# VH-VL binders against o27280, part 104

Target 1, 266 residues: o27280
Amino acid sequence: MDSMNVPEVLEIKRIVEESESVKTFIFSWDFRREVRPGQFVMVWDFRDEKPMSVSLIDPVRSEIGISIRRVGEFTDRVHGLSEGDLLGIRGPYGRGFELMGRDILLVGGGIGMAPLAALADEATARGMRVDALVAARTADELLFLDRLEAAGVNISTCTDDGSCGFKGFAHERLLTLEENHDMAAVCGPEPMMFQVMRILDERDVPAQLSLERYMKCAVGICGQCCLDDTGFRVCAEGPVFWSQELSRVREFGRYRRDPAGRRVPW

## First folded at step 3 (VH-VL)

Design u13 (framework fv_libevitug)
Fold by OpenDDE, second read of step 4:
Structure u13 (fold): chain C 266 residues (1-266), chain A 123 residues (1-123), chain B 110 residues (1-110)
Amino acid sequence: as target 1 above (266 residues)
Amino acid sequence: QVQLQQSGPGLVKPSQTLSLTCAISGDSVSSNSAAWNWIRQSPSRGLEWLGRTYYRNKWYNDYAVSVKSRITINPDTSKNQFSLQLNSVTPEDTAVYYCARGEDSYYYYMDVWGQGTLVTVSS
Amino acid sequence: QSVLTQPPSASGTPGQRVTISCSGSSSNIGSYYVYWYQQLPGTAPKLLIYSNNQRPSGVPDRFSGSKSGTSASLAITGLQAEDEADYYCAAWDDSLSGPVFGGGTKLTVL
């Protein structure tokens, strides 16, 4: 094992409050080490370790950002931290997004927008046209809108309650959009991604989707994130998959495995 | 706009010290966004990074393992230049030596190069 | 001999697409950004590609870089006579605690 598997203790440089439940933690980053949108890092608070997507990649400031949603004990502890506090970071791991073509569509739900925001930055920097469909349950849960707008991204919003943008789900909003893209990147709740993928396939739009599974080792050894039938390890072969790859994954959109390894529906 | 001009002897005897200087124009040796490198090239060893010096509130030096015991890279703020000293040279140290600027300390690519100096180690 | 492995030579005709490979390991290309340098005869190396696929100012879009796993590739489209040069890949290496270079590829334009 090389040095990338050893957690580096990093100081939190800044904390950005993205929403009531989401914070972005900014760290200094050694950009000799490659980091791509769609990859994840293991965050260690010296008690527990969780995978988190990279949401900001800033070579100019030599910084990365990790957006974390408050959802449990670990994230509660992390959200209690302040600037100057320490966290362990190891990685990055996994396969990130690939960019192709000139026009790309991003479809994100909730915290799923985290890796897509990083991808948007890269895509716009490359001069690509970026459309983003940002979905959330409510308006106050929509993430990174100002950041995306500042980057020149064309944003469409949808909320379950209609408090902002289209009232409905991401796939429903997508159906109302006529324009095709050279590729799409999707990240969010798996049921959302499943529906979005179907629409994109029907439209012959190449799509990449980022999956979330229980991860423990992040290095493809423990098998906790293994997908049924295919043997794909989300931490190694993913978390970003092409739609063609996911079409082979029977569990996609149907169920996942909990930490105990039991099948649980979405 | 940034330019690097190398100077120093092209012939060094075995066991002596190789000394080269790189003068910087259009940038500062103490820039907090640059790193100043030495690289050499030979048919036998190819391109080989030797080390760098850079300023981030204080001076830092990174040296290649292969020459760490013999190498010194020093900045000279008064002359806006940096130097290479390689002690106890052998014929294996015969190469074209380049100074080069790195854009940042966290990067290891070099975007501006000196003209190169052939240094021959021979008795 | 070199930590990164390149073919010693490549060739193409004007207008042709040429690809130069660079193979490494998890301790270098697998974990770190890849850079490419062009060295014209009798000159110092010039930065051609940084961060796998980024072009510095002044580098034509005919040049492109890619990376997959522990391998990288430089692609030159619309090959021109002026492209005849040596090309070197580079990456940080954990074992050597410094940047390492490939052995170089001599590109001949026929």
Scores: ipSAE 0.108, ipTM 0.670, lowest interface PAE 2.8, mean pLDDT 93
Fold by ESMFold2-Fast, scan of step 3:
Structure u13 (fold): chain C 266 residues (1-266), chain A 123 residues (1-123), chain B 110 residues (1-110)
Amino acid sequence: as target 1 above (266 residues)
Amino acid sequence: QVQLQQSGPGLVKPSQTLSLTCAISGDSVSSNSAAWNWIRQSPSRGLEWLGRTYYRNKWYNDYAVSVKSRITINPDTSKNQFSLQLNSVTPEDTAVYYCARGEDSYYYYMDVWGQGTLVTVSS
Amino acid sequence: QSVLTQPPSASGTPGQRVTISCSGSSSNIGSYYVYWYQQLPGTAPKLLIYSNNQRPSGVPDRFSGSKSGTSASLAITGLQAEDEADYYCAAWDDSLSGPVFGGGTKLTVL
């Protein structure tokens, strides 16, 4: 539908303060356009447009939620908005997560918990057993713990500084988790996702990983969203990729690109 | 285009195993973008989804709670088909059985259906 | 019995608008997408509407779906003789951990 590519001006119905730096903006959504966990929308503040993962999908209340971390000029402006203010929303875009089997593992770092929170809601509603490993630098940066608990998710936490749960990195905590899972979904910083992917691959657990980088060209200019070695585009073929697809991508977890497109190490 | 062709016995004795096969053309049973379903239709219970099999790095099966203890759905990649086996059948299992394709494993709608096979369970 | 409730029959004349209802609960229609299937006499069901209101390629725009709360409806405008069929709604159900179907509505074109 062409209507999916035109921004709709929507009123901010509710704002949830997730942390000092993260807010979830909730909008009425009639679901004439399907929205799946793992998909993203383009958020337009009438000056700039940025991709944001959908973090809440609620067809009962006819609402979607978009969680935004304050990291720059655009997100600072959006964080300054109040309930009743307007934003443009275009989408949804991208490949969403698949749900497979009965027992699933979610591994999220920081804002990467946003698309995983939407997936957790759906999986638990379907009667799946959900284990979530929620990772952050500090306790204050752990996201969606109350929402995951309310959904019936089995939660493990880890923080780099040890301020909540296991002291260490997500992949170190994952090594201590006992149960086999039918699938995993992973979203967070690429170095974390790379380490987690290696462990899941060794355990023969199919993993889906959400790459949020380079989602600047939802339709039209695909060069900005390309992965080296494979030719995959995050906005066209992602943001969700299989671990097998990412295993052949040289730059995954090893380096990123600056605004000029130059490789820089993590 | 995808087509599904069913085969198997139309009469089964109570307590025996009901066995049906669905041959696929126009797609692969191991396609990463498909899920392969069995549904039945009877006057007493209407349309009932029984289960599905699909390939995503390994084989998965989902089964309806009502039949989970008696049902097996198996793919055969060499013959490009999948089968239904339902153990310990009773007259209540009398139905028209359909195989059907879903486009992925996230949703449960079926876009391509086989012709259907009437299976009567009687002595 | 069917988990989703449909009227057993509906009727209309050529050119008329007909609607077929489907009633459920918060554990199915209230929380999940609704699908509609058309079954012509002696044939397998055919997907008519997916995800509440989307049409597969080849389905005429005379067919439309909608959902409100725990209920859904299928609307057929410009009714034609060839629309005479059984129509089934379907949705995921939490308690059964699987898709469930309505009892079906036999549409007669008068």
Scores: ipSAE 0.613, ipTM 0.810, lowest interface PAE 2.2, mean pLDDT 87

Design u14 (framework fv_libevitug)
Fold by ESMFold2-Fast, scan of step 3:
Structure u14 (fold): chain C 266 residues (1-266), chain A 123 residues (1-123), chain B 110 residues (1-110)
Amino acid sequence: as target 1 above (266 residues)
Amino acid sequence: QVQLQQSGPGLVKPSQTLSLTCAISGDSVSSNSAAWNWIRQSPSRGLEWLGRTYYRSKWYNDYAVSVKSRITINPDTSKNQFSLQLNSVTPEDTAVYYCARGEDSYYYYMDVWGQGTLVTVSS
Amino acid sequence: QSVLTQPPSASGTPGQRVTISCSGSSSNIGYNYVYWYQQLPGTAPKLLIYSNNQRPSGVPDRFSGSKSGTSASLAITGLQAEDEADYYCAAWDDSLSGPVFGGGTKLTVL
């Protein structure tokens, strides 16, 4: 018999308020279904289904966490839920991060720290040294600092407005940091990731970048990934890509698509 | 269909370097989706993972703490193979040595194994 | 000693169900995925189960894995003569920063 990926209805066990605009929803999880940092799940509120990165993977407590930023109708509804309420979860989907070497750099912007927080936990558990550059527009949008600190991660911060840490963009801060990492993982706004990728490529640091727009492609939904000019199979291969794969994508960091498929600058 | 073929001497003298080679067919040693492992098996210590090498824009290696000071695992892209060098061997290094492929660098399971080589360390 | 504990032997008759246990700690099985290998006499180990309960292509569905807390089990249903082999569990160990193996279980088909 063929198996189908159908949502499992799960109770919200715990909610962690990460900021005024971000919450982490925690569910009991049957680890007969493997979950890897960098993978996502489809979250179903019984009306709409949206992809969300897994931000906590805890096999000891048998829990996963999903961090959600309030940005629209679906996420507004989900943010209105309480412990004990139900959501549909299916997955996990997509290519997860690889871990290489002993010294890892994480570069996260805003909610992009969510999948990197899960990766930080795993890297730390494996005895790796973890440096995290946490970037946001304002101090209020810096996420997971307490969790990263508790894990023993070496943290650098920057904000566009200078309200916390270095005043400037992630790539500007990265230029002031030491160059000696075995690998990097990057997640955040595409313009930030593009600039960070170029610096890491110049330093010969292999980088993996997580792209939110490719999450739907991994579940077979034709959208923005089918409008890419990469020439490779994007629907099965995201959301995590190698920097050399993304250097071939002419639109990465430069353009997005509107609902009609027209190119719009970032 | 990936296949691994081992070669190397079955007898090594104490204090010398144990050297084994694993030839790969059906995949590239520089494949971005593989990791190339060495494991040994002895009656006294059972199965022991020794280390691995893999290519992700540059070469990486991971080594077991117990052998880290004596071990080198090297790829050879021109011959599509990888090798094990274990320095300063003692009779306690007597074991059957296996090369093996892992699917990626995140996990440590091995899905394709070589035939094994018995190495005896004796004068 | 082996970091993961397995019974040294197990036995069964054809058609029977046999279970092989593997016991560890929070630093290995408790936090990490479990793998199982089958080794026939004179051959290399063969991957039988990965990620607690997943089967590689070519492994019959009569082999299954499970994990609960700091312990794992391999179950073999419909036992056959060709299942006579050594079986090893394995997991990553956080304290040792490397994969570890059980001592192995010799399965005899009577």
Scores: ipSAE 0.566, ipTM 0.800, lowest interface PAE 2.5, mean pLDDT 87
Fold by OpenDDE, second read of step 4:
Structure u14 (fold): chain C 266 residues (1-266), chain A 123 residues (1-123), chain B 110 residues (1-110)
Amino acid sequence: as target 1 above (266 residues)
Amino acid sequence: QVQLQQSGPGLVKPSQTLSLTCAISGDSVSSNSAAWNWIRQSPSRGLEWLGRTYYRSKWYNDYAVSVKSRITINPDTSKNQFSLQLNSVTPEDTAVYYCARGEDSYYYYMDVWGQGTLVTVSS
Amino acid sequence: QSVLTQPPSASGTPGQRVTISCSGSSSNIGYNYVYWYQQLPGTAPKLLIYSNNQRPSGVPDRFSGSKSGTSASLAITGLQAEDEADYYCAAWDDSLSGPVFGGGTKLTVL
């Protein structure tokens, strides 16, 4: 509905500290407005607006959660908020993840685990077997482990420094895993996703990947999140893409556009 | 196991076109995980990347700004090779030219190199 | 005149540790991964280090890379005679939209 494009001012119901740099902000949500894992909302702090993935979808409690990593001025301000404070939320936007099969692999890096955590909840609720490869730079940056475990997810951890689980990168850990899945969902740093996608393709595992691009309008109008050559708009045709779609995207794993629209490599 | 074999003339006259070919063994020019590069080296300009060609559902080319107006890199799938064409050469284009494989689009490094071809631009 | 700046020469005796510096800017080393190439006399460059500090297969662990800010460094421990070569740093440059190289460092083993 057209009303979805107007920010709704919502009260922060709860704040969950996921890590030193990541907080989940929980809001009451009217589920007459459908939201899917992999979709994002535009968060407005009355000064600036940023796209954020939905990390929690709880129809029972009528709540959604948005996990935000502290990385800049906007997120600094948001992280300074308390329960009871207000934020503007509009959306949800974009294409979310699809679930198929019985066995699903989640591969997430850092804050990329946010949408995957929501997907994990849905998948497990559907009775699917969920394996999650959770990657981060260090152990203290691994997200949602307790939540995933509680949901019955089989977790494998990977850290760059070896402080927890496999020492190395997610794609390296994936190479050591022999099991195939009916599908995979991937979200994290694009270099990670690129490598993971290649491995999954070689294994003939259908994969969906969630891209991050600079977004302004979230409605496919401004073109800031357009992927070169394909014309795909990450906010409209994505952010979740099938690997086959991304195979056509020249810039995937290669470069992105900065806020000024300049090409910047990964 | 991957090898690159270069061929082409080592002498080109000014204003003519420099043409080199790089034959690929052990990999495919249309590999979706490789990029095929041309680099040159001279005492005056050092190592200089010229451009690359690669296949990702379709063919793409990236060229260095310094030679963009004069350069063409073409793949030949039938022969599993790729070529360099540099138009309107001057003595400044005198260099050892290398073809090289980029293993991945993300890393932007060249892990396999041809043997190099000295090309002298002289009247 | 190269985009990345290296000392023109370095030297060491067998068994010593030598370091080769590479200085760039925010548009290259500051934002992007650094790569190192070794070029033996009369041969093509060989990939020595990728992604700042990763070694390809076959490269001895005597070679290591590091990056800080807009600078990178190649360290060679236990210097051997066979290490005598030219070494080049490389990185993607955002402003030039392509890889750039250092001017190279000639390493002499005394």
Scores: ipSAE 0.018, ipTM 0.528, lowest interface PAE 8.5, mean pLDDT 91

Design u15 (framework fv_libevitug)
Fold by OpenDDE, second read of step 4:
Structure u15 (fold): chain C 266 residues (1-266), chain A 123 residues (1-123), chain B 110 residues (1-110)
Amino acid sequence: as target 1 above (266 residues)
Amino acid sequence: QVQLQQSGPGLVKPSQTLSLTCAISGDSVSSNSAAWNWIRQSPSRGLEWLGRTYYRSKWYNDYAVSVKSRITINPDTSKNQFSLQLNSVTPEDTAVYYCARGEDSYYYYMDVWGQGTLVTVSS
Amino acid sequence: QSVLTQPPSASGTPGQRVTISCSGSSSNIGSYYVYWYQQLPGTAPKLLIYDNNQRPSGVPDRFSGSKSGTSASLAITGLQAEDEADYYCAAWDDSLSGPVFGGGTKLTVL
């Protein structure tokens, strides 16, 4: 059996508290194995399994980080873990982000900044200019600001309540920014991504967007993450898609399927 | 700046031991960021990784399964070199042998190569 | 015969774009980084690409690597006479517990 599909039991090396609701779990990683920003891993707490984006890729320390938001029973259990505890990790899976050009725009909302933070590290390491629009509901939910700043990223913040930066949504803030970039990477709530994509398309900025769907197998077999009409599997053809690909996906920004397969609005 | 210079006999009789040495310049055999490899190339088997040695607080060796029972790779810190010993050779072991540096122990690529040594196994 | 499969030969004229494919499996290319080596006649292999698409210092930007699934590709744009060489792909393989190489592709510049 393929080793990539067998969970590896890993010790939590350390835990970083990113916010009240988000923790980053650090693991030792065998960097012979490919891992790209935008890819995800399946995290197994020996009871349940959930897909999580890789938020840290550190070949120097031979570590990866997975940022997890506390949102339910599974994540509650994981957030209760301590350094030295064990988790099962299999992957990585999916298509990650591609870097192109010299100037990159990152647009992230909430936990969506997780994969973008990893991308920012890679981009800056390659000598690229990185602008990041970091959005959240409130100031205390803005993620990875210190990390991004330390990496040399030019940060613009926006919050729904105006507690930090621009008061409003990411797409509204984006409209106030005149500078174009060679490419953009977007990750966050799908309604946000939908609006951001529209603006970027109008500006002829190539954009990659990371989708979130219910994933079960992570290997393109079960079809739970299949997008309507196109047949795209988020775990296999994604989760990172080009805007041109998503333009073919009618459900994008409109609805998703719940675990029972029912259409539910965002 | 890093250079590898190979030495050793080019002819070995069957059942004997193949021995080669690779002298390192511009780097240390005990570098904590390098791995020192042996690779061979033949028309019949193509390029074939044989193994490596590297120092990370202690010495480690990784060997290819195909030669694990017959191979020894030893560092020599005093001479800043490492060697290949392959026991019980057969004509199938005839190849051009290369020593090479791996830039990191976590990766199995080689960025600096020796000049190569043709070793012929013949009676 | 080789774990990784390459076409035995490729050709192009100066200035053309040529691609060399490398096919593997989930136990190697599908899971691990791909590397490319260039071997000029009578010389040792030279690292050309690492980590799928990264160029070492001194390697022209005419050379590029890509990877998708269990396959990798080396692209050479603006083909030059000096590019005539053998090219090998490589990757770690779980089954062999070591790096494996393709059979090599002989590139001829016509």
Scores: ipSAE 0.251, ipTM 0.703, lowest interface PAE 2.1, mean pLDDT 93
Fold by ESMFold2-Fast, scan of step 3:
Structure u15 (fold): chain C 266 residues (1-266), chain A 123 residues (1-123), chain B 110 residues (1-110)
Amino acid sequence: as target 1 above (266 residues)
Amino acid sequence: QVQLQQSGPGLVKPSQTLSLTCAISGDSVSSNSAAWNWIRQSPSRGLEWLGRTYYRSKWYNDYAVSVKSRITINPDTSKNQFSLQLNSVTPEDTAVYYCARGEDSYYYYMDVWGQGTLVTVSS
Amino acid sequence: QSVLTQPPSASGTPGQRVTISCSGSSSNIGSYYVYWYQQLPGTAPKLLIYDNNQRPSGVPDRFSGSKSGTSASLAITGLQAEDEADYYCAAWDDSLSGPVFGGGTKLTVL
């Protein structure tokens, strides 16, 4: 068996509590297995395996970080772990973000800031100017603000309830920001990403969007990680897609699929 | 399916400007997921990347440090092509010149190549 | 001269496994993805491997790439006559601020 398809059992080196519902789990990583912002790994708790985006890539310390939001039984069990406990990690998988130009915009909603935080680190290390729009339902769910500030990112915030920054949704806040970026990267709830994509298209800003919707396989093993029309497999051809690719996909922003492959409206 | 077709003179005199064009079919020169590269190949220097042009809300160029003072790479959206101009050529610029499409503009790999044009610099 | 070092030649017989090495430094292979190109006689180079070990559509699975530290390898299993070609590795280089190529390996199928 190829080592890429077998989980490596790693010790949790450090846990960072990002919010009441989000933790980042940090592991030593052998960077002979390179990982790019926007890629994901399969996290195995010795019972179930789930895909999680890589949120920290640190070759200097030989570490990766994986940020996990508490939303169900698997994530509840993982959140109950402590430094020194073990998890299986398999990967990385998927197509990551590409950095282009000199001035970039990041738009993240909730846990969608996790892969964008890794991208921000890379972009600032490359000498790029990075503007980040960090969106959440409430102020205490805004993620990675201190880390982004430490990296030299120019931060704008918005919350649905107005508890921090602009009161409103990400796309409403985006309308008040300048139209001067060479590219954008977007990750968050699919309806938010759809609205943001449309604004960026009108501004002629090429955007990359990360789709973390239902995935039953890694690198296309089972074929169930598919989008309609194009036949894209999210885990094999994504999770990162250019806006021009997604504008051709009928289901983007309109419906999702359940485990049986049936359409379910957003 | 993307194809690249090169054209330009095969003989250039020392001190003059070398000029080549690359016509694109199956993609747009202003595609946001592509970068358009020039590479040359000679027995003495092997494969050598010269530079690229790409569109991301505006046009950008990156050039190899070895040729940066002499090179210009320009897109032409009306003809769906891009060009190479290399000034003040010497016999050391004799090479087969390739245009190529890069899909991953972050890491500079080239997934589609033109046929190549042999350029000889001599009097 | 090339920044990445490859053996100038390699050979094998049909059905055999052949490995081509590529050696660099921390400023290129040690920090960045490796790419491999195949150049058949009289043709342009063709992308064979990207991001260390990924295959483009249309490249047979008998071609594989790997990277360890500051070195990379291209492996060809089930060697065929049509694999006779020059093979080049490539990676980004920090000091040159651009991609660099190996000197190439001429593979002969005996």
Scores: ipSAE 0.000, ipTM 0.404, lowest interface PAE 17.5, mean pLDDT 82

